# Ledger of designs, part 4: miniprotein binders against d3e3m2

Target 1, 234 residues: d3e3m2
Amino acid sequence: MVELRVNAGNVKNPNVHKIGIIALGSHLENHGPALPIDTDAKIASHIAFQASLESGAKFLGVIYPAHELKEINHGIHVSLEDLTDEIVKVLKSAKKFLRISSVIIVNGHGGNLPIVTTLYDIEERTGLLITLNSKIIESEGPHGGSGELSMAKALGIIDESQVENQTNLEEYGEVGLYMFGEARRNDPNIEEGALDVEENGVYVDDVYGQELLKLAINSVLLDVEKQLDSHYGY
Key: E = the ipSAE of ESMFold2; O = the ipSAE of OpenDDE; V2 = 0.75 times the mean of E and O plus 0.25 times the DockQ between their complexes.

## First folded at step 3 (miniprotein)

Design m14
Fold by ESMFold2-Fast, scan of step 3:
Structure m14 (fold): chain B 234 residues (1-234), chain A 80 residues (1-80)
Amino acid sequence: as target 1 above (234 residues)
Amino acid sequence: SDEELIERALELVRRAYELDREGRYEEALRLYEEAIELLERALRSEPDPERREFLRRMIEWYLKRAEELREILESEESES
């Protein structure tokens, strides 16, 4: 059996090596012209990896297939059932070869939020304690907006020459989810984001991007401490 | 439509999970129970056997968590 791990400075609690951290994003999803099609996966992967380095938990990589709301057609997505099955397959493999007993899922894609409804199914099928961390989704603001652009700047994945075109909503209607009238009618948070992008445009701020990433990383580190205290503290 | 019922149940579970993580068990339990009712209604009208089994699994897990929360709340009252 191969034993794989990410080595980090924090080894104060030996049970941290029983914790895995996995990124959940999207690979094939439009984010306007200034952002890559895998923006969510790159952001989530960075958060998960940095939290693993700082805590000593095991970085498990990234899951690219993603779910999305019924109306939203700005990329290639899978059903909630298929996403759940993919997570189970990856986590069963990780459990078998890395001897982990719990996992923190770092979700970088808003369309994946429904996975909260299948967490208990994932726990039963894998035998792992699962925590879903969607801090970045709660904090970043609208799809393809200033938060994602700023994080992309901090990660070196932005095309700044295209930022002036980012709010051409007739061509890039996925920005702010602007073109998705049903989603906007049914979710006040989506409507608020669409109006924000339409009325105020977007900006890029490297410092803001770094602050958002740090906020998310610290949230994951808190989840590591919560698992250590509540699940491994006995 | 059953899809609308499922979407509403998903939002309730999302909120319940957040409350549950914060130790707000009474509020979380209420939302889990509401979500279970919506999912059961969706299940009754779902024609696809694969989706029916998926919905049944979801309902089963939320019922288990709801029961755990009831036990926690009962334990807290008894130890008062």
Scores: ipSAE 0.057, ipTM 0.497, lowest interface PAE 6.5, mean pLDDT 84

Design m15
Fold by ESMFold2-Fast, scan of step 3:
Structure m15 (fold): chain B 234 residues (1-234), chain A 80 residues (1-80)
Amino acid sequence: as target 1 above (234 residues)
Amino acid sequence: SDEELLELAKRLVRWAIELDREGRYELALRLYEFAIEILEYALRSEPDPERRELLRRKIEEYLKRAEELREILESEESES
């Protein structure tokens, strides 16, 4: 078998090499004209990769297919069962080849939150301890809003020439989830985000983007330390 | 929300203090650093001058302890 040389120089506790970090994020979702269709995947990948470099945990890559709520149609999505099966398949392969015993899933897409109901199934089928980290989803604000634009600026994936068009909500109704009336009616947080974008518009702030990314990265680093303490007695 | 972030920072500091007392300086330092970043983030969006001053004082307090922990860890590394 091939031994992959991941994070060879970053070892303070050798048990950190038993921890994998994987990004989970959509690659086929509209985010308004200033953001790429794979914004969630790119942000989640950056967070997972940087946390891997800083901790010495093993970066496992990105799972691109994503789930979504029935009332939100702004992309191409898979069933929760298909997403769960894909995660299990990838993690079984990673366990075999990289000798990991636990994983942190960095979730960059809000529609993936239902995976919390299948975490026990993933653990049972893989034999891995799983932590789901959704810090960026909790922190970034509205879909296609200032938080995502600012992170995209920091990552060099924004089209700044289109920022002035980002709040043309009649054309780009996915921004702030503005056009999804049922979702807005059923979730006060979604309604608040839609109103914020409609009333206040959006902005781009590189420093704010860096701070959001750093917050998420440090959240993942804390999960690494928690897994070391609880699973390995460190 | 800012309130939830502040509560998280408070929990992280309490955990850091406990680990610090146990001599687990590396993990304690990481938790202090995380709490400081959360508090700095909250400070940027805080409109109330009185709350801003409280946040600045807490950040300064935790930065001082983090600096002390870095010095301890650096001295231990140079001895081994």
Scores: ipSAE 0.000, ipTM 0.129, lowest interface PAE 17.2, mean pLDDT 82

Design m16
Fold by ESMFold2-Fast, scan of step 3:
Structure m16 (fold): chain B 234 residues (1-234), chain A 80 residues (1-80)
Amino acid sequence: as target 1 above (234 residues)
Amino acid sequence: SDELLLEWAKELVRLAIEFDREGRYERALRLYELAIELLELALRSEPDPERRELLRRKIEEYLKRAEELREILESEESES
């Protein structure tokens, strides 16, 4: 079999090479004018890649298409079934060529949370042990807000010339999910985020962005240690 | 709170109990862990004190079972 030399020479626990880390998008969502439409995919990819480099686990790339709730229409999304099928196809290929036995999925998009209901199906179809990591979703704050802007600054993907326009919510109603009244009514966290952006605006802080990324990377590294301990006896 | 998180957590717990009863402890453990993550997210956004207390108690219950399952799986591995 062809061996992809991903993380070659990073020798830690010998079983860490049986662990894969994959990022979930999304890649086609408006994030206001200061952020690219693939902001979630770029952030999740960075987290997964850095955790792979540090741990010695195998970076499996990015699955760009993403799912979203029907109440939120700010991008191009796929069904939960289609997303599940794409994950299975990629992971079957990774298992065959890289000889992995477990995977950590780094979820960078809140609309992908429903995948938790199909994780057991993915495990059955692939024969892999799966861990879902959603730490960045817990930590980043509102859509297109200060957290994502700050991480984008740290990653060099922000358009700072557009930051002053980011809170023109009549034009960029996806920022803070401001225009999505039903979602705001159904989720107090979404409402809180929308009100925060509307009332206080946004800011860019490189240090804050670096801290958020570090937090998420460390969370993934902890999942690697948990898999080594619980599944490989280390 | 986001009621969708609670609905997902309930379904995961139902599946966890099913696999647990079948002796499929690795799968049961993972489903309990995922349910706990969703319940913790729901707890953060839950304003009602009575519902917060109920969520905390359920989380504690599932954490205890998850720990028991880890011990069983560790024992089974050592017997190979």
Scores: ipSAE 0.000, ipTM 0.391, lowest interface PAE 10.8, mean pLDDT 84

Design m17
Fold by ESMFold2-Fast, scan of step 3:
Structure m17 (fold): chain B 234 residues (1-234), chain A 80 residues (1-80)
Amino acid sequence: as target 1 above (234 residues)
Amino acid sequence: SDEELLEFAKWLVRYAIRLDREGRYEEALKLYEIAIRLLERALRSEPDPERRELLRRKIEEYLKRAEELREILESEESES
């Protein structure tokens, strides 16, 4: 994990790059005993930060307040309206301070995806071009499963001594969203994930974790190129 | 890439269906509309006839559902 320092690249220079990258996560969300309660925020923050360093875009930090589906009552969550308002407030401040014209939102939490319905509102209220990137959510597999464990290993945030307890689903029913019967009935993908964890367990693979992170970082870098083409008429 | 755009559109559709089942029709409609636009872009650049036909059928399915949701939302406004 790399720390932000006051002299880190392009982060605070308002005259260099016009694109910001911000991470959306969650907090107090149970990912099983092997993973931090802010796993989504840490992964999304890493992706956004690395993409910022590689592209020259400005890393804008991470937003912890999260939205969630009504059937999945875990962690700290807020309404979609409140999340949208928080994003707008942060982006207005960033625009004024850093003189950015575009933002890529790196979403690490599945419950935040409804923000896609408010992107136009964010654009109108901020005057920024907005892109939502949910690549990691598409790629990582079940909540608290092998993908998240493997990325956590790559980032140095896993407790490997607890991996053997990760699939004690009676105690840690949020892993694979196992205990959320209504969500599992309503979404075949959630059901498949829960069954996968129950039947096959989990594993930790540092190389796989690195590959997932690189996939997400490269996706964000592609979005940076697309925004540059749009911003400068290329 | 077009492939990444297609995968994102598929993800949006799955989420739209979930919101739809929850009765969150306004949010579901917006997701269907976004996904349809992305799928139409993918269709325009798809060289394989089999994939093109699958995309066309899926777009038709989502367009029909979007229209149904608009009718539901319009009837709700009339009642208020």
Scores: ipSAE 0.000, ipTM 0.185, lowest interface PAE 14.8, mean pLDDT 82

Design m18
Fold by ESMFold2-Fast, scan of step 3:
Structure m18 (fold): chain B 234 residues (1-234), chain A 80 residues (1-80)
Amino acid sequence: as target 1 above (234 residues)
Amino acid sequence: SDEELLERAKELVRRAIELDREGRYEEALRLYLEAIELLLRALRSEPDPERRLLLRWKIRLYLFRAELLRRILESEESES
């Protein structure tokens, strides 16, 4: 048995220690020249870790391999089935050694959204109650846009000397998913993001980045409270 | 009997999962909710505390999936 000390400060409700929080994010995706290739993983990890510290839930780490639509090929991705199997493998290990009974998955990568279709499979195979939290991807705006740049500044992972090159869409067409015409035709939200980057460019705002991260962290904290009230309040 | 309630719930869940995997969310949601009602009835008459805990866990699991399917269906309705 292992006891992780990330939950040591919260003893008001001992059932919070039965809750795990895990981050999902891609680690091999182009984000333009101002952002690291593992931007999604770093953002999701920060959100999950901070929510764990503030709530007393157990931080379970990061799952780096990510799924993506076939029309979007700016990185290295795995099938939905392989991603689901990796999540199950990690969560079975966490359940066995950390005595958790529920998990909040913090999804930092839009291409992972299809995991909503495999959540029951994960629950059935692990015996864990699973909540998927995608607040950050709902809130951050376009890929490699101002939201991700601003969060990257707040986290100290931005290369500000490259921000002026971020909207060189001929060279960095993954920004705003600009070069992915099929994806843009199939999804109005992707099209809107691509046009936003093309027409308005990007900016970096540390305060905005901090507020986006806080929004996502608070959303995860609300999921912790919902699990405590609904699952452990019987 | 309580055993009959549990067997019916099990069959409904198995069918709901099959429909869910096929993307037939409206039918899956209906069967998940029907199964939950049977499980709640079984829970009310279950005297063993360990079995009660397992039933509560299963009910919460299926409720979570049902709520997620409801959101997916509402999202699809908004798209149209």
Scores: ipSAE 0.000, ipTM 0.188, lowest interface PAE 17.4, mean pLDDT 82

Design m19
Fold by ESMFold2-Fast, scan of step 3:
Structure m19 (fold): chain B 234 residues (1-234), chain A 80 residues (1-80)
Amino acid sequence: as target 1 above (234 residues)
Amino acid sequence: SDEELLERAKELVRRAIELDREGRYEEALRLYLEAIELLLRALRSEPDPRRRELLRLKIEYYLLRARWLRLILESEESES
């Protein structure tokens, strides 16, 4: 069949070509007027792609459909079962045609965190060793806030003419998840983010954006190193 | 011993995952938190930086799931 030249590989360790890196979106979520609706997918894709280039692992692309908690309604989402099935289908294809044996999933969307409960099922159905990396969602701060705006600036996907409108929370209540009272009551981190946006507004800092992306990329690179060392297992 | 801590943590995680998949979220959360405590104790006494990283990654996975289980349970309680 066709041979895909995904990247040059890391000549320091020949097994890196057996590792795949895939990004999880979402692609259909409001992020305020300064950010595209597919912000999560674009950020996760960049992290996964850059880590692939730096390590020599194979970039597998993006899975766009995403899951979400019932109390948050700012986009279009799928069930956890449907997301799991989509991941399995993509990874089975990658295993067959690219001869990978392990995958790092770079998660760009907080609503996808429940996938941790289906990781064993994905491994059983695909025969791949799976690592989930959610470093960016732990680090980026509130939805549509300064972290995402700053990363968007670094990636060239921001609409800076709309930044002054980003904190019009009456119109763009998804920013900071401000309008989602139940989510804010259920998660102190969500509440903290909503209050931060309300009290302090937002800013754009290209250097900060680059630092956040670098933090996430380095986290994925550590996962690649772990997968290369088959003598360390848990 | 450190090996006993890791073995007990693995068994707790196995049971937590089973309960989680059955939708028994309160019981699953309790077992995830117990496993995390054992993994943190193992991490405290682990001198190998590579093994420390593997333990940290396992702890992060279970902490993320525990966080989402808390959100689900609190959401269900507030609707009751």
Scores: ipSAE 0.000, ipTM 0.222, lowest interface PAE 13.4, mean pLDDT 82

Design mb0 (at its last look DockQ between E and O 0.81; V2 from the best seeds 0.00; counts 0 for: pae E 1.51 > 1.5)
Fold by ESMFold2-Fast, scan of step 3:
Structure mb0 (fold): chain B 234 residues (1-234), chain A 80 residues (1-80)
Amino acid sequence: as target 1 above (234 residues)
Amino acid sequence: SDEELLERAKELVRRAIELDREGRYEEALRLYLEAIELLLRALRSEPDPERRELLRRKIEEYLKRAEELREILESEESES
């Protein structure tokens, strides 16, 4: 068996090495012209990786295939069952080779939220304690909006020359999920985001982006502490 | 809704400070992070530069304290 050096971060508690942190993408999803097609995966990966470095937990990489509501068609998606199966496969491998006992899933894609309904199945099939952390998607605001643009600025992945075109909603209707009338009718939060982008436009604020990332990273670090306390004890 | 976000954030901060003073650091950290989320949501939609600056200072203050509490919790686990 290969011994992997994935815990290069701060090591204060030996049990932190039994915790894995994995990011969920997507990597093939339109975010308007100012943002790369893999925006969610890059943001989630940054959060998961930084939390791993700071805590000493094991960074498990990124799962790129993503689920989405059928009403929303701005990228390439898989079924919830297929996503769940992929997560189980990756986590079983990590458990076998890295000797982890628990995992924090850092979700960077709103369409992946339905995995909350399959968490028990993942736990049963893997024998791992699973925590889902969706702090960034709860905090960032509308798809392709100011939050994602600001985080992209902080991470150096924004195309600022295209920001003025980001709210050409007739051409880039995925921004704010503006063009997805059924989703907007079924979810007040989606409707609010679409109206916000339509009425107020977007902005880029590097400091705001840094604050969002710090919030998400600290939220994941709190989940590490909760797992250490509740699953491993002090 | 923004007024409701700010009032909820104020309540969370008041409770977080109380828990912090009591040495209940994990609980305090959780409430600080919840308050910061609400304050960032309010900041996103705030058009007034003076109010943005006030919100920014509060966010920075609470985030700094949250990070200090995280370091305390991490340090405690390194002991016997």
Scores: ipSAE 0.423, ipTM 0.815, lowest interface PAE 2.9, mean pLDDT 88
Fold by ESMFold2, look of step 4:
Structure mb0 (fold): chain B 234 residues (1-234), chain A 80 residues (1-80)
Amino acid sequence: as target 1 above (234 residues)
Amino acid sequence: SDEELLERAKELVRRAIELDREGRYEEALRLYLEAIELLLRALRSEPDPERRELLRRKIEEYLKRAEELREILESEESES
């Protein structure tokens, strides 16, 4: 076999090759008529891939299933246990074949947040150090709102002809999670978002979308630096 | 409120600048990113074009510094 040139290309710190970056989103969830059904997966994948390009860490793709809260009966989602098992399966494969020892999971879907309660189990079962990065969902604002529309514009995945219909909440009640009364009662942030889309509508701003993506990408890159500092030598 | 977000962002930036001057780049980077997030939340709801441009200028300034700090940290990593 030819000798592998593991440090070929634009590699600044060769220890980044021990780090994997993987996206976690949702592939089958409505976001109103202006946004694709896999908006979360596409945004998370873009952030994960771009961070892998800029850091040199290995890009591991995107995890297919997603979780959602019981009170948000919308989209195709799995139980927290099933999502956790799939994450373990994918990460075991990456560890086995790609010589990684740590992973950053870039989460683009709010319904996945409960995996914070299973991260220790994932680490134990895979033997990997795991960081969950949910910065973009913390920053983007309401579901199907201006943040996602603006990022979708920047990524070229928006249907601008439908933006005027995005807040027709009678038909597209998933926008702002407006139709999910139990979720809104349980979470003030969901309630605030639902009221915002109802009262103020939405807009599309390409530069704003680019800035949100840059924030998220730099947040992932900071996680790469932290994994290098705490898990590996300089 | 947007005024509360802006004041929090100013506090974070002041501290980030101090950390930056002390060479504590990872801590400074974290605070810059937190401030940028607050400014982006304020920008989301700001209707006045002049105020939007002022916010955007600050966001871009801090994003640029955050990217510079990241590159410094990566350079220091490659020296080990």
Scores: ipSAE 0.631, ipTM 0.885, lowest interface PAE 1.5, mean pLDDT 90
Fold by OpenDDE base, look of step 4:
Structure mb0 (fold): chain B 234 residues (1-234), chain A 80 residues (1-80)
Amino acid sequence: as target 1 above (234 residues)
Amino acid sequence: SDEELLERAKELVRRAIELDREGRYEEALRLYLEAIELLLRALRSEPDPERRELLRRKIEEYLKRAEELREILESEESES
């Protein structure tokens, strides 16, 4: 068997090769006229990939399906069960071929948050230590709001000519989840976001977007360090 | 409120600085990141350009220190 040069490149700890980083987002959601339907997937993928570059952890790509509440129908989603099954499938493949012991899932979509309830199941079925990182969701603000617009600017995926139309909530009610009255009533955070967009509008700030991304990347890197310190799976 | 976010961030940074001086770099890093998150949240809703600039400067300062702390931690791991 060939001996791999585990210390080659900008790798400070060879055990980092046992860690995988994978993105989880949404590829099929409306985000108003200024943002692509795969905004969440691209943001999550960027954070995951950059973290893998800086840490030396293995980049595993992106999960294809996404979950969302039934009362929020601005996109195409699967059940939590189906999402969990797909994650297990992908991570089993990664473990099999890449000899990893742990994974950080970088989540860029709020609708995926319920996956926290299935993490133990994923760990048992894959034999991997799993860390879910949703820092960007905690930081970015409302759906299609200033945070996502600013990150989209930083990533070069925004249509800036449509920013003025982003807050036409009668036509693009998915922005701030404004149109989803039931969801707003059930979740004060969603209500706060909807009101923020309605009352304050949205803006684009490239530097703000970059800072959000940097925060998220550093958060993932901290999770890498925590996994390295863990003897579980090592 | 934005004011509450700023006060919380200040407290986190105060503690982070103490931990940093003590050589508790991982804990300091965590608190810096939490402070940055709060500052970014405050920045998101801040309409005043001067206040925005102040927040921006703080965010940059703490991000820089966070990155330095991460490098220290990585270096320590490589030496062990």
Scores: ipSAE 0.453, ipTM 0.815, lowest interface PAE 1.2, mean pLDDT 93
ESMFold2 (binder alone), look of step 4: mean pLDDT 83; pTM 0.790

Design s02
Fold by ESMFold2-Fast, scan of step 3:
Structure s02 (fold): chain B 234 residues (1-234), chain A 82 residues (1-82)
Amino acid sequence: as target 1 above (234 residues)
Amino acid sequence: SDEQIKQLLEEIDKLADEVQKLIEQGVDPEELLEVAEKLWELIRKVFEALRKGDPELIREALRKLYEIARKLLELARKLEKE
């Protein structure tokens, strides 16, 4: 049996130890010059880890390989099937050795949103109840924009000397997904983000970054409470 | 937006019927790709409606899309093995 000493303090419901929290990131994609190539993974990991510490749920780590739409090419990605298979393998191991019965997946990468179509496959193959939490994706705004820069500032992973270059969209066209014309034509949300960065630029605000991270962490904590109420009878 | 989500639910039900037909009549790679493209289009439309829609209707739409995607994945795996 493996015991992970991530949890601390008191727990309100002992069944919280049957809940795992895992992060989905992206480890190799461009985010403009001010942000590291693994920005999504670092943000998702922080959210999942902090929610685990605060709730008493078990932190299951990070799955680094990520999926992306074919019309967006600013990193190294895997197929949806390969991502699904990797999640299943990790969760089967976690179930066996940590005796969890449910999992909250914290998704930090927009290109992973299609995993929503394979969640029931993951549940069937693992026997785990799965909740997907994409709160940070819903809240952070454009790729490489003010939200991600501000969270990166809060986490100490930003290169502030490069922020003035972040909106040189001819050189760093992945910012706001600006250069991906087909993706912008196919998704109004992507188009809105690209126009926002082009028109308004970007800024860095440590307090805003902390508020975004807290919002996402609190969303995951609510998912923990929902699983406790609906699955474990409290 | 609730009316738009109800229209999306009808489109999702039609796509579910198309997938069921592929399961019953056999898998053609060109037809599988066409159905997969329709699935992605509906997923995008549901996400577009997320900010304005009834959470219960959106949950129902996503549940149905999950079921369609699972069946398509199963069909894709059959193609790979044959």
Scores: ipSAE 0.000, ipTM 0.176, lowest interface PAE 16.3, mean pLDDT 82

Design s03
Fold by ESMFold2-Fast, scan of step 3:
Structure s03 (fold): chain B 234 residues (1-234), chain A 82 residues (1-82)
Amino acid sequence: as target 1 above (234 residues)
Amino acid sequence: SDEQIKQLLEEIDKLADEVQKLIEQGVDPEELREVARKLFELIRKVWEALRKGDPELIKEALRKLLEIAEKLYELAEKLEKE
């Protein structure tokens, strides 16, 4: 059978090779004119890949289809059921061919948070223990804001010539989720982000972007250590 | 429907009581896993009810589920340290 490994990092515990790390992100979602439509997928992929490289866990790739609430419609998304089925399909294949026993899902898209409601179903259907890591979503700030722009700068995926247009919110109302009045009324975090972008604009800071990515990568590395200690013990 | 959400709130309260008992009486890893299964099942049911339920009741259910999840996380962390 096929054996694929990312062999780096933690050489003291060979069970790290039984851990898979997979990125979950949107590839069809507007992020304003300075950011590519697949910003979430690229950020999540970088985090998952770097954590795999540093730990020795197996990078499982990226699941591009993403879910979203209908009130926040600035892209092409799938149902929660379809996303869950896609995850199960990919993980069953990874289990069969790579001999993994657990997975860390690195979620780079806020609209995927409802996956927490199907994690147990994924575990039952795959026989894998799943950890969901949404650290970057908790840390990056508003959609298309300074955090994502700064990470995009660090990753070389920003269009800096368009940064001055990023806060033309009448034209690019997805930035800060500004145009989504119903979502803003229902979620104080969304309202706070929209007001921040409207009031303070955005900036790009390569160092800040690097620190956000490092924060998320370190969070995933902690999940790897946690699985090594609790699942594979000894 | 409101009656479905009310039943979910009752199931959530029962699960909260089970978690509180685990906090008071000590934690068995098998019991912790069983409570986690019930938590995820209730989250799924609340998500299904979201499309047609009273927003205030749904917010209440989600708040209670979050409190249970936070306590479960703390219990799992303490079990690891032991």
Scores: ipSAE 0.000, ipTM 0.137, lowest interface PAE 15.8, mean pLDDT 80

Design s04
Fold by ESMFold2-Fast, scan of step 3:
Structure s04 (fold): chain B 234 residues (1-234), chain A 82 residues (1-82)
Amino acid sequence: as target 1 above (234 residues)
Amino acid sequence: SDEQIKQLLEEIDKLADEVQKLIEQGVDPEELREVARKLLELIRKVLEALRKGDPELIKEALRKLWEIARKLFELAEKLEKE
């Protein structure tokens, strides 16, 4: 029986196969009527999967449960502790069976940003080097806004017949996080996004969506190179 | 410098002890705010030493600071639930 040596020679850095890439949801959050409730999970999954294909790192799947601020009630969420425990459980399994030694977490959900405070706990409990990549959250703009609509168009998950209703903020107050006064008071970026959606509405641009996805994928590929340099002495 | 980071590690350990006492005794919002201010000041000082410090000592300091931040975040979340 012959084994195909698809990574033999100078084709790929062999240590890239020790790197896992995993996506974080959420999968149960309202995004206005034009976007599915699992928008964050689908975008993050696409970014993580595509980066895995391009780099040779191992795609580890999606962790769907997500954390959020208590005020934000447009979805189903878990505590930061429960999210951290789920990540540890999944990564311990991946380490044991896939022989990885580091992971890049692709975060698709703004409410998961507090996980940055538990990264060292995850590293200690798993023995893995962890990098959190939130590039898409930094780049996409407001919740249910033009960035997410445009990426959804590029991925074929948008309901364009509902785009005209997306900015009916009295009915769909989660768009731009418009109805969440506490979040808007505590985060200037959230306030700016809410005002932008209220004042300027939203649009759909397939090319813009493709550019946002490519930006996020390239950011993850850069994290792969950084892990190869810093963790594997390459 | 390495000496600066070693001194910061000592200050970080003192803050960790303060947080542990708040966990055991209960916390009010003013006490939580003061400890959060001290945490941010220590983070600032570690970042200022970043370019000139031993990478392993910096890593240790950041690890301890993240552990303190995690505990403070949990305390803040529990206060909000009350």
Scores: ipSAE 0.000, ipTM 0.165, lowest interface PAE 15.8, mean pLDDT 82

